# Ledger of designs, part 2: VHH binders against Protein Syd (syd)

Target 1, 183 residues: Protein Syd (syd), of Idiomarina loihiensis (q5qw09)
Amino acid sequence: MKTLEESIDALMTRYKENVPVRYTEYVEEWNSPIYGTVIDENTVEWTPCRQPEALNFDDLESALEMSFHQSIKTLFGRWYAGDLALDYQGHTISLLQTQSAEDGERLLENITGHILMKRRLKQPETVFIGLGSEDDGLLVTIDNQSGAVGLEWVGKEQHDVLSDSLAAWLDNCQPQVETDKNS

## First folded at step 16 (VHH; from R3 with G54S Q108E)

Design T6
Fold by ESMFold2, look of step 16:
Structure T6 (fold): chain B 183 residues (1-183), chain A 122 residues (1-122)
Amino acid sequence: as target 1 above (183 residues)
Amino acid sequence: EVQLVESGGGLVQAGGSLRLFCAASGFTVSDNYMAWLRQAPGKRREWVALIHSSGRTDYADSVKDRFTISRDNAKNTVSLQMNSLKPEDTAIYFCAAKTPYRWRSTLEYDYWGQGTQVTVSS
């Protein structure tokens, strides 16, 4: 019953509840729609907002002669937001988002490079959606054929499958918080 | 082992030209954002030029129309052609690389060369 859109929105809601003031890098020239109160020369508060038009994958699909798994298009087409700091079963993960339409175009360029690298290496095509905060080069990716969420070193195939679907995986991610325990 | 090695620095008269090279090993330049940054005596490090993994290029305002960043994928190198040099261009020039997966970062690079000195005299 729970759609991917509902899982994304629920995650965004619990992120705002658990991280009531959110900060990201301030670069005045970017003028990102998520920017709120400027804290200092390098720091701005942000609030997620819905994309007025979903990031458009059609031109890229045509150019690469492929179709992207719908979960990828839905994830990157729903919100403008800062990256989300998440915990998944003890793994620290940064879930990637785009801050603006211009930022979305940069994401599409980098997805193109990733796909071309996978083709050059004759590996299954994946799309990155997150970074492992603990290690250089560790990606969270979606397998484009199956929709499975997994871990992947840059230049290598997925080595661990975390979930059969993005929606299920997101439902098991929590905003990074200190564990609440009494002695 | 990832390594970036700059070369081509030296002493040049104002108005002259110089070409810097950055040889990369341990990774593929076309899979990364590659940049030149510089640090002048008594100044903070500043960005000069960037070539995206896509091939798009960006330049600091102070060097636009005078400097050109390019890459040679067959040799796995990046270069910076520097024309119409001014004394203000005197600095140590660094080659740097970052993952396209952190595309929004401004001055955060994963790998750095040791730098090459460029000195522009009147």
Scores: ipSAE 0.481, ipTM 0.740, lowest interface PAE 1.6, mean pLDDT 89
Fold by OpenDDE, look of step 16:
Structure T6 (fold): chain B 183 residues (1-183), chain A 122 residues (1-122)
Amino acid sequence: as target 1 above (183 residues)
Amino acid sequence: EVQLVESGGGLVQAGGSLRLFCAASGFTVSDNYMAWLRQAPGKRREWVALIHSSGRTDYADSVKDRFTISRDNAKNTVSLQMNSLKPEDTAIYFCAAKTPYRWRSTLEYDYWGQGTQVTVSS
């Protein structure tokens, strides 16, 4: 059985091998270590690299009085990368990643909002890890208690469980060959 | 259906104040990025202020310390308090929203209001 780290690394390897040219939105002020050739004012090539220091969830956990499932922290703390365009069983998913420390802070802010929304709606707490390409309202999420990967519409509970673990789910994801500038 | 409706615009003398409101329907403002943008005659649309779902606020340098963006969750509205108004602030002001899950796109918004005219006379 693969560890989550191994599954993430394997996916990143597959992605690099199958998507040789990778584009993402260019945020110059972030000075992201993944940035390569600047294509235009809004687009840059990127290459993944390991995070020298994993994204810190401690302050957020304290603020929200909760513990995040370890798989969430591992996913967002392992690599600096652009979002990954993936194919899962014929569905295109954008797997969210962190591009830099600054980007990580933005992610944490968004996670905060998401958790607060779930609490307001009295729904099980989930954390978004991906977006459906066909509809921005469709999220790939991890259930914070069980670690299960599932689908949910924004503001709704998970309506479909894709996998009991993030590692298992990632092992079944393949890179989408066609790159998206917005990934 | 999603709708954003601005109000509160009008004519004001330099040094005066206005408060703009944006009423949202079809989504929850506290769950999204909400922004004010403006477009002056003959100029490009420019970003003015933003409030994050977390409550963090950002401002353009031109309006910093004069404008305040805020949110009323109960009313599902966003406001822009504009103080010390200048003739240069004359523009159509737009309320806009975008999903928090695509946070790297700073210039693109998913939903727009029709705008409200703000005119500051000398």
Scores: ipSAE 0.685, ipTM 0.874, lowest interface PAE 0.7, mean pLDDT 94

## First folded at step 17 (VHH)

Design U4
Fold by OpenDDE, fold request of step 20:
Structure U4 (fold): chain B 183 residues (1-183), chain A 121 residues (1-121)
Amino acid sequence: as target 1 above (183 residues)
Amino acid sequence: EVQLVESGGGLVQAGGSLRLFCAASGFTVSDNYMAWLRQAPGKRREWVALIHSSGRTDYADSVKDRFTISRDNAKNTVSLQMNSLKPEDTAIYFCAAKTPYRWRSTEYDYWGQGTQVTVSS
């Protein structure tokens, strides 16, 4: 069986091979190592690279008094990259990534908000890892206890399980050929 | 249905204060990025202040230490306390919201109609 790291790396390889020109939102002050040619004030070309230091979840875990599923930490701690436009069974999904350490901090604070929302709503704790591009408010999430990948509407419980593991799910995702500048 | 409704604008003398309110419906304020933006006559719309779901706040340099953004979760509102107002602060002020899941986007998903703030010298 493939490790999650292998699945992530394989996906990134497929993405680079099938999406030779990649655009993402440009945040100049981050000076992200993935940034290439600046297209305009809001758009930059990017190339993925390994994180020199994996995104640290320790402080967040302490603050929220919880442990995050290892797959979540592995996913967001592996690469600096733009968000990946993926095709999953004919559906377009944006797999969220971190562009830099600073961007990682923004992700962590948004995860904070998400967890607090789940707690407020007394729902099982999930962590968002992607967005359904076809539907507003549709999230791809990992169940923090089981590690299952599924779909949920914002503010609702996970209603569809796509895979019992992140690795298996990623192995079935393909790069979307038609990419948006925000992808 | 999502709606943002601003209030609290008006005419004030330089050095005075105003408090703007934004009432949100159709979504939860504390779960989103909430921002105030303003547009002066003949100028582009500019970002003024932001409050994140975590409670973190951010301000444009031009209003830092004079303006304070806050929220009331119980009322599902966002407010902008504006102190030491200057004529340069004259503008239509807009309340806006965006999803936290596209945090790098500069685009907002929802907008209020705006409220006029006029600061006289």
Scores: ipSAE 0.882, ipTM 0.933, lowest interface PAE 0.5, mean pLDDT 95
Fold by OpenDDE, fold request of step 20:
Structure U4 (fold): chain B 183 residues (1-183), chain A 121 residues (1-121)
Amino acid sequence: as target 1 above (183 residues)
Amino acid sequence: EVQLVESGGGLVQAGGSLRLFCAASGFTVSDNYMAWLRQAPGKRREWVALIHSSGRTDYADSVKDRFTISRDNAKNTVSLQMNSLKPEDTAIYFCAAKTPYRWRSTEYDYWGQGTQVTVSS
């Protein structure tokens, strides 16, 4: 069985090979190492690179008095990258990534909000790792206890389990290739 | 149905204070990015302040230390306390919300109709 690291690396390789031109939101002040050609004030080309130091969850774990599932930490600590547009069984998913250390802080902040929401709602704690492209209210999440990858609507419990592990799920994801509607 | 309704705008003298309110319905303010933006005559809309679901706040440099954004979770409202107002603060002020899960996006999902703030010299 592939390690999660191997699965992530393999996916990133597939993505680079199949999506030669990649765009993301441009946040100039982040000075992200992935940024390439600036297209406009809001858009930049990007290329992934390994994080020199993995995103640190320690402070957040302390603050929330919890431990995050290792797969979550591995996913967000492996690469600097733009979000990956993926196809999973004919559905488009945006797999969230960190673009820089600063962006990682924003992610951690949002994870904080998400966990607080779950606690407020007395729901099992999950962490979002992706978004359904069809509806921003649909999240791909990891159950923090089991590590299972599933779907949930914002403010609702995970209602569908896609995979028992992140590695297995990622292995079944492919880069989304936009078909030229005019071709 | 999602709705944002601003209130509290009006005419005030320079150096004065106003408190704006934004009442949200159809979603929970504490689970989203809530922001105030403003548009002055002949100018582009500009971001003023933000409160994140985590409780973190952020401000434009032009209003930092003068404005304070806060929320009332029980009432599902967001407020903007505006102190030491200046004529250049004159604008229509908008309340807006966006999902926290697309935090890099500069686009907001929901908007209020705005409330007029006029600061006289």
Scores: ipSAE 0.878, ipTM 0.933, lowest interface PAE 0.5, mean pLDDT 95
Fold by ESMFold2, fold request of step 20:
Structure U4 (fold): chain B 183 residues (1-183), chain A 121 residues (1-121)
Amino acid sequence: as target 1 above (183 residues)
Amino acid sequence: EVQLVESGGGLVQAGGSLRLFCAASGFTVSDNYMAWLRQAPGKRREWVALIHSSGRTDYADSVKDRFTISRDNAKNTVSLQMNSLKPEDTAIYFCAAKTPYRWRSTEYDYWGQGTQVTVSS
């Protein structure tokens, strides 16, 4: 059984192999370390690269008076990447990533908003890690207490547990690819 | 179905104050990025202020210390208090919203129709 870091790295390798050209939004001022060939004014090719220093959750943990589950910190602290388009048991998922250290700070701010929402609603605290394709209302989240990966409508509790751990869940995700049926 | 409706615009003398309101339906304002933007005649639309889902606020340099964005969760509204108004603040003001879950998107997901603010010299 592999560590979470090994599961993340294996997924990134599978993604690069099965999606050999990857696209994301281009904003020149971002100067993201993942950027490659610029396709047009709004689109750039990207390649994942390791974070030289992992995204730091310490200040946020202090401000919110909580500790984040280690799987959340490891996921968002290992790679700079674009979002990954994945399949999990027929579900289309966009697995969220950060493109740069500055983008990581924006993620932490959005996590703050999500935690404050969960507290206002008196719901178990979760952290979003993914989206259903084309439906921003459906989140893939990690329950902060248990580490369980589940589905969650924005503003609601997890309604379906997909896996007891992030590592196991990632090991069962596959990159989405299109295959040409004509040869 | 999401809808944003601005109100509170009008004619105000320079140095005066005005408060704009944005009523939201179909989503919760505190769970989203909420922003005010403005467009003067013949000019590009420009960002004015935003309130993050975290509650943090940010302002354009041109309005900093004069404008205050806030929200009322009970009424599901966002407001913009505009003080010390100048003729250059004359514009159509738009309320806009963006999901925090696709934060790198360069466009707002939802827009109101706008409300005119005119500041006389």
Scores: ipSAE 0.593, ipTM 0.799, lowest interface PAE 1.4, mean pLDDT 90
Fold by ESMFold2, fold request of step 20:
Structure U4 (fold): chain B 183 residues (1-183), chain A 121 residues (1-121)
Amino acid sequence: as target 1 above (183 residues)
Amino acid sequence: EVQLVESGGGLVQAGGSLRLFCAASGFTVSDNYMAWLRQAPGKRREWVALIHSSGRTDYADSVKDRFTISRDNAKNTVSLQMNSLKPEDTAIYFCAAKTPYRWRSTEYDYWGQGTQVTVSS
């Protein structure tokens, strides 16, 4: 029903409505376009903004000799935002975002590391899009071949498929209320 | 559980070289950010060098072209080759690790005990 872009935008709107003041880590040198009012030396308010130029996966695709599933490119190429604290069927999830073009470059480097790990372990290639619990070892990932969203322990294959597509999965995520300042 | 153990510290004359090692257990060094930080007496701990999970390296301005971070995946170790040492490099050097999945965090998840490096004039 909805395009992925519409699902992402709708989620961002729901997030702003349900978490009207949003906080993230403040690092002055980052000079992120999402930064608003600085609260203290470590904390800043943020507001999502559209990427003026979508994060470009072309060089990474060439270097790794692969194509990334379009849902991955669309997710990380649409907004600059802080990470979103979400609920999915009663489970807490942190949906990862980039805060600037430079932050996007850091994400691509970390995706490189993840893909190289999956190749070393001879596992299906996935790309992380979120943290599936407070435990840093549980990831929410997209299977690069199928587009399926699933849960995955670092170093293991997806063990629980949450949705056949990112758009459908996002439509069933809700902002987590009462989350700390960095929601 | 996860453990980081530094070694290789000691006393060296200015202009000399020293190589630090960090042995990791309980996780794979190549799957994480691995870093060296240092703390001189009376100063805050400062970042020195970083090797990303991708293999890319970054250095603090004060050590560029003198220090080299590397990893040995077979031994699951990270090392810091320190050349052209200066008295201002005197500090306790710490090995640290953090998840690449929260890359913006400035906090490291695991720390070694530190190894003393003293550079005499």
Scores: ipSAE 0.609, ipTM 0.818, lowest interface PAE 1.4, mean pLDDT 91
Fold by ESMFold2, fold request of step 20:
Parts: C-alpha cells; structure tokens; sequence
Structure U4 (fold): chain B 183 residues (1-183), chain A 121 residues (1-121)
C-alpha cells in the first residue's frame, strides 16, 4: 500500500518514462530549476526535480485561519515540475505543479483567492489540483475536510467524487501520450 | 454571457489625469486576474497593470507610481487611475481577465472592446 509520497514519485517516474521529452512555457527571467534545452522563444524542455525545501503553507494557514489537508501540502511540496498531462478514465487532465519557489508563491496566492471565493459563496472549501484540459472552468479539486478528489466547476461545489484519496486517484492516472507533437 | 466594457477614455493634456473603468458581467472580478493592457498604433499590445485574484497589484515599469489599478467588488468593476500622463501613454486601453487556475499562461480569456486615451503635448 503506497504512501502519498510514493504515489507521487511513482507517477513522476511513469511520466518521465512515457513522455521522455517534456516541454513547457519558456520565460527567461523565471530561470526555473526544471529548465533544460531552450527550443524557441516560448518553449523549453524540462525535467522534474525534488524541492529542496517543501513549499510552506504555514503563513497561509495562519492568515486564513484554517488547516490544509496534508495531501494538498504533500502534492505541492514534493517536486518542481511542469504541469502533467494525464488521462483519467478517458478524460484529459492537467495536473498542476510548481516550477520554482517563486511559482509556488503564485500558487499560494491563487489558492487564497479560491478559498475566499468558496467562503463568499458559502461552499465547502476545496483546493484545485488540476484542470480539465478541454475547458478551463472544470477543476479537479481536493475537499479540504475529507481529502476526497472530485470534479468542480469554478464557483460550484464538487459534483463528482473521483476518489476518496489523492494517492488512490494518482495511482489510476496515466501519462497522456502525444501523437505527433510531444508536450 | 461574459462581457467587459471599458469607459472613461478621452483627450487629456500632458501632465493631466484620467480614470478608466471596466464593468464586468457574467463573472466576478475578484475571482480572476484582472488587467489593463494598451496598444498604440503599429505597436504590440503591452501589459500595463494587473490585480491578482488575491488582491495583489503589479505594474509595468513605465507606469509605476503614476497609475493605480483597483477594483470595486460591490459594483463588479475594475478601474485604472492614470496620473501625470505623457504623450507616450496615448493608446487604446483594454480591460482583460485571466483565470487564476492557469496563472503561468500569457493569454487572457476575456477582453473588452477598448477605450481610446489620447494625451496631447
């Protein structure tokens, strides 16, 4: 039975094996630790690397007066990587990652905005971890209370629960293999 | 469905001030990155100011300390206060919105029609 850390690491290994050349947006001033060969002005190859120190949620927890589910903190605190293009039950999902410590700060700001939206709408608090690639309004989220992974339209509650836990959900995700243009 | 409508543009002398407004319908401004961009004739559209969904603001160096972006959540509007205007600020100014869930993207999801600002020397 895998720990969440083992499930994340296994997914990263599976991704690297099945998507041997990986591309992401190149922004020279970001100088991300995952950057490899620059392909053109907007595209760079990348390779995942472990965060030397996990993204720190403590200040955000204090400011929002909440505790984030550990699966959220573990997911976003383990690797620097590009977003992972995954298949889950025939759906294309972009699993969100951070590319650097600065990118992690941007993620935390966006999580803040999401939590404040959920509070304004009086909805259960969730945290986004992925996007439906066909429609940016469809989120994959973790319910902060239960740890359940589900689908959620922006501004709405989770409408489908995909898995009771992140680890189980990740174990059922597969890298999406591109046909002619790898990404 | 979604609409962004700019207003407040016009003619102003150098050194003057102008305030632009962007009214949003079909979505909530505080749930998105909201930005002002501008385009002078024959030039690329350039970013001017950004207010994050969290409320943090950022400015292009050319307008820092002269322009202020803000939002009014009750009215669902974003504004751009432009002070100490210069002839090089002459452009069509666009209000735009971007999802915070794809924050690294350089593309905006929604655009207004633009409002002309002309600064005379």
Amino acid sequence: as target 1 above (183 residues)
Amino acid sequence: EVQLVESGGGLVQAGGSLRLFCAASGFTVSDNYMAWLRQAPGKRREWVALIHSSGRTDYADSVKDRFTISRDNAKNTVSLQMNSLKPEDTAIYFCAAKTPYRWRSTEYDYWGQGTQVTVSS
Scores: ipSAE 0.651, ipTM 0.836, lowest interface PAE 1.3, mean pLDDT 91
Fold by ESMFold2, look of step 19:
Structure U4 (fold): chain B 183 residues (1-183), chain A 121 residues (1-121)
Amino acid sequence: as target 1 above (183 residues)
Amino acid sequence: EVQLVESGGGLVQAGGSLRLFCAASGFTVSDNYMAWLRQAPGKRREWVALIHSSGRTDYADSVKDRFTISRDNAKNTVSLQMNSLKPEDTAIYFCAAKTPYRWRSTEYDYWGQGTQVTVSS
């Protein structure tokens, strides 16, 4: 059976093959290990690289008195990469990644805020892994209890379950290719 | 509709203090990055202070140790305490909000109309 790590790695390979030059925002102070050729003051090429040490959730789990679903930890602990522009069943998804250890710290802070929001609203705890709308109001999330991948509006519960697991969901995502400019 | 409304601007003498307030409606300030930016006449808008959804704060070097950003979650407001004001702090100050889900983005999703701060003498 294909492990989550194998699904992530296969997706990354498909992404590099279908998006051979990849761009992300350039901020010199970030010094991201994924940075390649600087294109202009705001834009840099990037290439994914393996995290030498996986992003560590232990302190956050202790502080929040919870355990995160292993798929969340594996997703955010495997690669440094830019966000992946994906197609899932005709829908555009931005799959979130971290670009460096420092960027991982920012992610953990934002996960904290999301969990505290869910607790304040008395909603099932989820963790965001992607953006599914132009205005960033639609999230792709993992239900922390079940591992289910679903859609949710910020501040609401998951309203559409896309897959019962992250690995299966990733296997059905494809890199977003260039939009046809003649249409 | 989401709105940000600044208040507390005015005329103040150099070395003085002023406190700005930003009232948010249509969203929760603690669920977002909240920031103050400013624009002096003839200059580009510049970032001043940021409070993260986690509560962590960051400041531009030019205002560090003089300005303090804070929020009141019960009143759904953000404030900027400005001490030891200098003539170069003269600007229109804007409150802005950004989603934590695009944390690397340098653009803000919502903006107030701004409040004028003028530092004289």
Scores: ipSAE 0.648, ipTM 0.832, lowest interface PAE 1.2, mean pLDDT 91

Design U4
Fold by OpenDDE, look of step 19:
Structure U4 (fold): chain B 183 residues (1-183), chain A 121 residues (1-121)
Amino acid sequence: as target 1 above (183 residues)
Amino acid sequence: EVQLVESGGGLVQAGGSLRLFCAASGFTVSDNYMAWLRQAPGKRREWVALIHSSGRTDYADSVKDRFTISRDNAKNTVSLQMNSLKPEDTAIYFCAAKTPYRWRSTEYDYWGQGTQVTVSS
């Protein structure tokens, strides 16, 4: 069976092959290793690279008194990359990625807020891994207990399970044909 | 319907203090980025302070150690405590919000109408 790492790597390969020019928001202060040609003050070309050290979730786990599903850590800890514009069964999804160490810190903060929200609402804890491109309120999430990938509206429980595993889900995602600016 | 309403602005002497409030409706402030921005006459709008859903705060260098952004989750409000005010702090102050899931975006999703702060010499 294909490992999650293999699935992620395969997706990144497909993405590079099918999206030769990739744009994202330019945050100069991050000095991201993925940054290439600066297009303007807000836009830069990017190329993915492996993280020298995986994003560290230890402090967050301690702070929240929880363990994150390993698939979440693997997804956000393997590559520095811009967000990936993907097609899943005709739906456009932006798969979130970590662009730099600093960006990783921002992600962890946002995960913190998300978990706190779920707790406040007494909902199963999920972690967002993507956004619906058609609606900013639609999230692709991983259930932190089961590892299932699903869809949920912000502030609501998962209403659709797309896959039982992140690896299986990613294997069925394709790069979006049209290159969109990542933000 | 989403709404942001600022209050607490006014006239204050240099060295004085003022506390601004932003009341949000239609969304939860603790689940979003909340920011204060200001615009002085003839100047560009500038970012002042931000509070993250996690509770982390950021400040512009010009207001650091003088201003404090905070939130009241029970009241669904964001506040800006402004101490040691200077004439150069005179501006219309705006409350703004954006989703945490697009944290790299520089655009805010919601804006208040603003409240005038005037600091006299």
Scores: ipSAE 0.883, ipTM 0.930, lowest interface PAE 0.5, mean pLDDT 95
Fold by OpenDDE, look of step 17:
Structure U4 (fold): chain B 183 residues (1-183), chain A 121 residues (1-121)
Amino acid sequence: as target 1 above (183 residues)
Amino acid sequence: EVQLVESGGGLVQAGGSLRLFCAASGFTVSDNYMAWLRQAPGKRREWVALIHSSGRTDYADSVKDRFTISRDNAKNTVSLQMNSLKPEDTAIYFCAAKTPYRWRSTEYDYWGQGTQVTVSS
């Protein structure tokens, strides 16, 4: 069986091979290592690269008095990349990625908000890893306890389990040829 | 249904203060990015301030140390305290919100109708 690292690497390879031109939001001040040709003030081409150091979750874990499932830390700590447009069994998903160290900090802040929301609502703690393309309110999440990948509406419990593990789920995801998110 | 309603605008002399309020309904302000933007006559709309769900705040350089963005979770409102006001601060001020799950987007999902702020010299 593949490790999660292998599954992530394989997916990134497939993505590069099948999506030769990749666009993402341009945040100039980040000076992200993935940035290539600047298209306009809001758009830039990107190429993935390995993170020199994995995103640090220690402070967040301390602040929230919790441990994050290792698959979450691995996913967001392995590559700098734009979000990946994926097809899973005919469903379009945007897999969220970290583009730079600064972007990683923003992600951690958003994870904080998400966890606090779940606690407020007395729901099982999940972490978002993707978005449904049809509705921004539909999230792909990892159950922080079990590691299961599933779907949930914002502010609701995970209602569908897609896979028991992130590795298995990623192995069954394919890149979409069309990279236009919202035009 | 989602709604943002601004209040607190008006006429004030240079050096004076105003406090703007934004009342949100249909979503929770503490779970989203909340921002204030403004548009002066004949000028492009510009970002003024932002508060994240974590409580972190950001400000445009033009208003830094003069303006303070805050929220009241119990009332589901966002506020903008504006001190040391200048004629250049004259504009329509808008409250806006965007989802935290698309944090790189410069687009906001929800907008208020705006409130007029006029600073006389």
Scores: ipSAE 0.880, ipTM 0.930, lowest interface PAE 0.5, mean pLDDT 95

